# VHH binders against Elongator complex protein 6 (ELP6): the designs that were tried, part 6

Target 1, 266 residues: Elongator complex protein 6 (ELP6), of Homo sapiens (Human) (q0pne2)
Amino acid sequence: MFVELNNLLNTTPDRAEQGKLTLLCDAKTDGSFLVHHFLSFYLKANCKVCFVALIQSFSHYSIVGQKLGVSLTMARERGQLVFLEGLKSAVDVVFQAQKEPHPLQFLREANAGNLKPLFEFVREALKPVDSGEARWTYPVLLVDDLSVLLSLGMGAVAVLDFIHYCRATVCWELKGNMVVLVHDSGDAEDEENDILLNGLSHQSHLILRAEGLATGFCRDVHGQLRILWRRPSQPAVHRDQSFTYQYKIQDKSVSFFAKGMSPAVL

## First folded at step 19 (VHH)

Design n3 (from s3 with E110D)
Fold by ESMFold2, look of step 20:
Structure n3 (fold): chain B 266 residues (1-266), chain A 124 residues (1-124)
Amino acid sequence: as target 1 above (266 residues)
Amino acid sequence: QVQLVESGGGLVQAGGSLRLSCAASGFTFRRYVMAWFRRAPGKEREFVAAISRSGGYTFYTDSVEGRFTISRDHAKNTVSLQMNSLRPEDTAVYYCAADTSGYYMTSPDDYDYWGQGTRVTVSA
């Protein structure tokens, strides 16, 4: 997890708010460092984590996790982390000789709008254990990334329905958290991307948007992070709060600078 | 140079209708979320409505929902606000605004470009 980002978000693993959806998005840059931040953050918070990883391998996240102080292998072995490896599972689902229920069975369905099996996987992975004492602080769903679903032929409405069902279960019923990544294609003709971004932003309590810099004089700055605090359950007239920082990604950390303190932007 | 120019304001009796228009130039119009804000006398600018880059999503403040309709025309680079069932409390200067974030925001501080405004007066 990145300590400076925790400072900007006024949170630590032992004091994180519950019941929230965080939207991660990027435009003209790679925002995946944010996914790694929240993965390590919630594992360190002793949360039960269901991680739907749709294009990256377990090894990919495990290598970065080690640099951020978490063992994904250990978390999975002790039942804290439930990991769905989308690429490997997709191959198995598409080429099965026998039709069996699978979280990604929409890949072989005649109607590619059915994400109910994936929702059922999430629900099962995060359901409470009927034990005397709770083992985990609260459940967390992490998805990297929802744009892959659009690329695989899902409609934005189907993806939004999936997120709504997950939010009702994970955030409302179980008082847990969700973190999802969506890429902003920047393509004015990409209506599905536009619908997905707007629909998710409307449901979100916090939006972290990583953007490539518009300025040309950037020596030690890798991008700009916009932090938008939203109040989705409040009257529409209430103002959201937003802040902008520049950042530099390093091997084990990310540094943030307020505008006017950055060494790179002239 | 970016320019947003509002038109269509004026005097209207309560219960009447008015259509505002905002002509945009100097940027790639399709890449921007467009919004209307208003400022009543003695008050700060407040959010009225926004429309997504594609036009597929529209958003309204509670007090105008059902009465106002925002729309955009990519061929003409215009955004419009159809205001029906007008009330005296809708009296304000209306401003057109633009931002590239990909989703709407309700704070005027989050919008990059602004028009000079057009006055709407609703008489009792």
Scores: ipSAE 0.381, ipTM 0.728, lowest interface PAE 3.4, mean pLDDT 83
Fold by OpenDDE, look of step 19:
Structure n3 (fold): chain B 266 residues (1-266), chain A 124 residues (1-124)
Amino acid sequence: as target 1 above (266 residues)
Amino acid sequence: QVQLVESGGGLVQAGGSLRLSCAASGFTFRRYVMAWFRRAPGKEREFVAAISRSGGYTFYTDSVEGRFTISRDHAKNTVSLQMNSLRPEDTAVYYCAADTSGYYMTSPDDYDYWGQGTRVTVSA
């Protein structure tokens, strides 16, 4: 996890809020560093994590995790981390005959199908263990990224339904947290993306938006991060609070600066 | 040059209707969430309504829900606010705003571009 980001969010693994949906959004940049942050954050918080990884391999996340002081391998071995490698699974589902239900079995259906099997996977992964003593603090669902589901032929409405059921189970029933990444295409013609983004934003308590710089590549500034706190289902006036920072990604850390204060932009 | 130009304001009696329009130019309209804000006398600027890039989502403040309708026309680069059943408390200068975030925000500080505003006065 990135300490500076924790400071900006005024949170620590030992005092994080529960029952919350965090939306990660990236536009014209790679926002994966946010995913790595929260993955390591919640593992350090001793949470049970179900990670639906649809875009990268386990090895990829493991390497970054090591840099951030977390072993995903150990987390998985001890049952703290349940990892779904979407790309690998997709290949198997599409090209091989499967007799058993699979979380991504919708890929085999003639129609767009539904995400019920994926939801059931999540529910089972985060199901409380009747062992008397709680081994983990609270459950966490992490998804990287939901836009991939659209690319795989799922409708935005189906994805939003999936998220709704996950919220009901993970956030409301189990008092856990959800973190989901969506790529912003930035184009109104991408209606499915627009529906997904807005549907999620409306439900999210925290939105972190990573954006590429308008000026292009800069050695000392890699992008802009907008942090938005909002109160879902409360269309009250001035319900949102937001802050904007510039950030620089390093090998093991991310630095944040107030907009315009970086020497590189002077 | 980026421009947002509001029109359609005026004096109307309580219970009446107005349609505000905002003409956008100087930027790629379809990439922006469009919103309406208003500022009543002696009050701060407040969120009224927003519409997503595609127009598929609309959002309203509670006090105008069911009475106001926001819409956009990509061909004309315009955003409109149909205001029905107007009340004296709706009296304000109404501003058009644009943002690239892809989703609506209720804080005026989060929007990139603003119009000069159009005055709406609702008499009792």
Scores: ipSAE 0.814, ipTM 0.910, lowest interface PAE 0.6, mean pLDDT 93

Design n5 (from s3 with D109E)
Fold by OpenDDE, look of step 21:
Structure n5 (fold): chain B 266 residues (1-266), chain A 124 residues (1-124)
Amino acid sequence: as target 1 above (266 residues)
Amino acid sequence: QVQLVESGGGLVQAGGSLRLSCAASGFTFRRYVMAWFRRAPGKEREFVAAISRSGGYTFYTDSVEGRFTISRDHAKNTVSLQMNSLRPEDTAVYYCAADTSGYYMTSPEEYDYWGQGTRVTVSA
């Protein structure tokens, strides 16, 4: 995890809030560093994590995790991390005849919008285990990224329904947290992406948006991060609080600075 | 140069209707979330409604839900606010705003562009 980001979010693994949905969004940049942050953050918080990884391999996340002081292999072995490797699974689903239900079985079924198996996977992964003393603090669902589901032919409504069921189970029933990444295409013609992004934003308590620089590549600034705290239960006038920072990604860390510190960039 | 020009404001009796329009120019309209804000006398600017880039998602403040409808026309680069069943408490200067965040926000400081506003007065 990135200590500076924790500071910006005024949180630590030991005192993180529960029952919350965090939306990660990236536009014109790779916001995966945010996913790595929260993965390591919640593992360090001794949470049970179900990670639905639809873009990258386990090895990819493992390498980055090591840099951030977390062993995903160890976490998985001890049952703390349940990892669904979407790419590998997709290949298996498409090219191999399977008799048993698969979380991504919608890939071979002419049933666009059926994410029930995926939900069942999440539910099973994060269900409480009767082992006496609680081994983990609270459950976490992490998804990287939901936009892939759209690319695979799922409708935005179907994905939003999936998220709703996950929220009901993970956030409300189990008092855990959810972190989901959505890519912002920036294109109004991509209606499904637009609906998904806005639908999720409406439900989210925290929104982190990583944006590429208008000027393109810069050595000292890699992007802009907008942090939005949303309180859906409050009146609209008091619902949102936001801050914007510039950031620089290093090999093992991310630095943040207030917007305007580098006027030449943004 | 970027411009947002509101129109359609005026005096209306309680229970009446108005349609506000905002004409946008000088930027790529389809890349922006559009929103309406309002500022009543002696009060701070508050969020009223927003519409996503595609128009497929709309959001309203609670007090206007069911009464107001936000829409946009990409061909004309306009965003509109149909206001029905107007109440005296709806009296305010209404502002059109644009943002590139991709999702609606209720914080006015996050919006990039603003109109000059159009005054709506609802009499009792």
Scores: ipSAE 0.824, ipTM 0.918, lowest interface PAE 0.6, mean pLDDT 93
Fold by ESMFold2, look of step 22:
Structure n5 (fold): chain B 266 residues (1-266), chain A 124 residues (1-124)
Amino acid sequence: as target 1 above (266 residues)
Amino acid sequence: QVQLVESGGGLVQAGGSLRLSCAASGFTFRRYVMAWFRRAPGKEREFVAAISRSGGYTFYTDSVEGRFTISRDHAKNTVSLQMNSLRPEDTAVYYCAADTSGYYMTSPEEYDYWGQGTRVTVSA
């Protein structure tokens, strides 16, 4: 987890907000460092984590997690982390000789299929344990990334419905958190991306947007991060609040600077 | 270089309708989220409605939902606000705004470009 990002978000693993959907998005840059941040953050917060990883392997996340002070292997072995490796599972589902139930079975359907099996997987992964002992602080769903679902033929409305059901279960019923990544294609003719991005932003309490820099001249600045605080369930009298920082990604940390300041000074 | 020009304001009686238009030039219109804000006498600017880059997603503040409709026309580089069932509390200067964030925002500080505004007066 990145300490400077925690400072900007005024949070630590010991006092993280609950019931919250955080939207991560990127435009013309790679925002995946944000996924790694929240994965390590919630594991260190002793949360039960269901990670729907549709783009990268378990090994990839485990290597980065080690640099950030967490063992994904140990978390999975002790039942803290439930990991769906979407790339590997997609191969299995596509080449399956017999039709078997699977969280990603929509890949086999002639039309854009129902995401209910994926939702049921999430619900089962995060349901309270009937042991009578509270082993984990609260449940967390992470998804990397929802844009893959559009690429595989799902419509934006189906993905938004899936997220709505996950919010109702994970955030409202179980008082847990969700973090999802969506890529901003920047193409107005890509209506599905536009609808998905805006529909998710409407449902989110916090939006982190990583963007490439307009200039391209700075050796020590890798991009800018726009942090937008939103309250989707409260009366419209509350205004959104947004702050923008430039950032530099280092081996085990990320530095943030007020817009216009040199990252080498901070 | 960048210009947003509102038009269509005027005086209308309560219960009436009015259509505002905002002509955009000097930037690639389709890359922007467009929004309407308004400022009543003695109040700060407040969010009214927004429309996504493609036009596929719209959002309205509670007080106008069901009465106002935002739309955009990429061929004409315009965004419109159809205001029906107008009430005296809708009296304000209405501003068109644009931003490249990819999603709507309700704070005026987050929008890069603004028009000069068009006055709407709704008489009782």
Scores: ipSAE 0.618, ipTM 0.855, lowest interface PAE 1.7, mean pLDDT 84
Fold by OpenDDE, look of step 22:
Structure n5 (fold): chain B 266 residues (1-266), chain A 124 residues (1-124)
Amino acid sequence: as target 1 above (266 residues)
Amino acid sequence: QVQLVESGGGLVQAGGSLRLSCAASGFTFRRYVMAWFRRAPGKEREFVAAISRSGGYTFYTDSVEGRFTISRDHAKNTVSLQMNSLRPEDTAVYYCAADTSGYYMTSPEEYDYWGQGTRVTVSA
């Protein structure tokens, strides 16, 4: 996890809030560093993590995890991490005969299908173990790039329904957390993406939006991060709070600077 | 130059209707979430409604839900607010705002561009 990001979010693994949906959004940049952060964060928080990885491989996340001080392999072996490798699974679903229901079986359906099998997978993965002892602090659902589901032919409404069911189970019932990444295409003509993004934003308690710089790539600044805290439970609907930072991604860390306060500008 | 120009405000009796319009220029309209805010006398500016880039998603504050309808026209670069069943408490200056983030926000300080506002007065 990135210490500086924890500071910005005023959180630590040992005191993280529960029952929350965090939306990660990237536009004109790769926001995967945010996914890595939260994966590492929640593993270090001793959470049980169900990771639905639709865009990156286990190996990829494992390598970065190592740099951030977490072993995904060990986490998986001890049952802390359930990892669904979407890309690999998709290949299996499409090219191999399946004897059992698959979380991504909608890929075989002629129609857009539904995400119920995926939800069932998540629910089962994060189901409390009747071992008499709580092994994990709370469950976490992490999804890298729900936008992939749209690309695979799912409608935004179906994806939003999926998220709603997950929220009900993970956040409300199990008092866990959800972190989901969505790509912002920036194209108003992409109605499904627009609906998904806004539907998720409406449900989210925290939104982290990574954006590419208008000026393009800079050596000292890799992008802009906008942090938005939503308070849906408060009577005052108008109390969103946001901060914008510039960030630089290093090999093992991410540095954040107040907007206009980057070393390059100073 | 970025410009948002509101119109359509006026005096209306309770139960009446008004349609506000905001004409946008000087920026890529389709890339922005558009919103309406209002400021009543003696009160702070508050969120009223927002519409997503594509127009496929709309948001409303609770007090206007079911009475107000936000819409946008990409061809004309306009955002509108149809206000039905108006109440005296709806009396305010209504402002059009634009957000580059791609999703709506309820805090006015988070929006990038603002209009000058149009006054709506609802009499009892």
Scores: ipSAE 0.852, ipTM 0.931, lowest interface PAE 0.5, mean pLDDT 93
Fold by OpenDDE, fold request of step 23:
Structure n5 (fold): chain B 266 residues (1-266), chain A 124 residues (1-124)
Amino acid sequence: as target 1 above (266 residues)
Amino acid sequence: QVQLVESGGGLVQAGGSLRLSCAASGFTFRRYVMAWFRRAPGKEREFVAAISRSGGYTFYTDSVEGRFTISRDHAKNTVSLQMNSLRPEDTAVYYCAADTSGYYMTSPEEYDYWGQGTRVTVSA
């Protein structure tokens, strides 16, 4: 995890709030560093993590995790991390005969099917195991990224329904947290992406938006991060609270600067 | 040059209707979330309604839900606010705003472009 980001969010693994949905979005940049942050953050918080990775491999996340001081392999071995590797699973589902329901079985259906099997996977992964002393602090669902579901033919409404069921189970019933990434295409012609992004923003407690710089590449500034705190119960009644920072990604850390306060001339 | 020009404001009796329009120019309209804000006398500027880039999603403040309808026309680069069942408390200067955040914001400072506003007065 990135300590500076924790400071900006005024949180630590030991005192993080529960029952919250965090939306990550990126535009004109790669916002995956945010996913790595929260994966590391919640593993360090001793959470049970279900990670739905729809594009990147386990090894990809593992390498970055090591840099951030967490072993995904160990987390998986001890049952703390349940990892769904989407691309690998997709190949298996599409090209191999499957008799049993699969989380991504919608890939086999001509009409793209539904996401109920994926929800069941999440529900089962995060189901409490011990009736007595809990081994983990609380459950967490991470999804990287929901835009892939749209690319695979799912409608925005179907994806939003999936998120709703996950919220009901993970956030409301189990008092856990959710973190989901959506890519912002910036294109109004992509109506499904537009609906998904706005639907999620409407129900999120925290929104982190990473954006590329309008000026393009800069050695000392890699992008802009907007942090938004929202009240999902009354999003249109209360004013959003937001802060904007510039950031620089390094090998094992991310630095943040207040907008306009960067040492670099932009 | 970026311009947002509001029109359609005026004096109306309680229970009446008005349709506000905002004409946008000088920027790529389809890349922006469009919103309406209002400023009542002695109050701060407040969020009224927003419409997503594609128009597939709309948002309303609670006090106008069911009475106001926001829409946009990409061919004309316009955003409209149909206001029905107007109340005296709806009296305000209404502003059109545009933003590239991808989702609606209730904070005025987050929006990139603003119109000069159009005055709506609802008499009792």
Scores: ipSAE 0.885, ipTM 0.948, lowest interface PAE 0.5, mean pLDDT 93

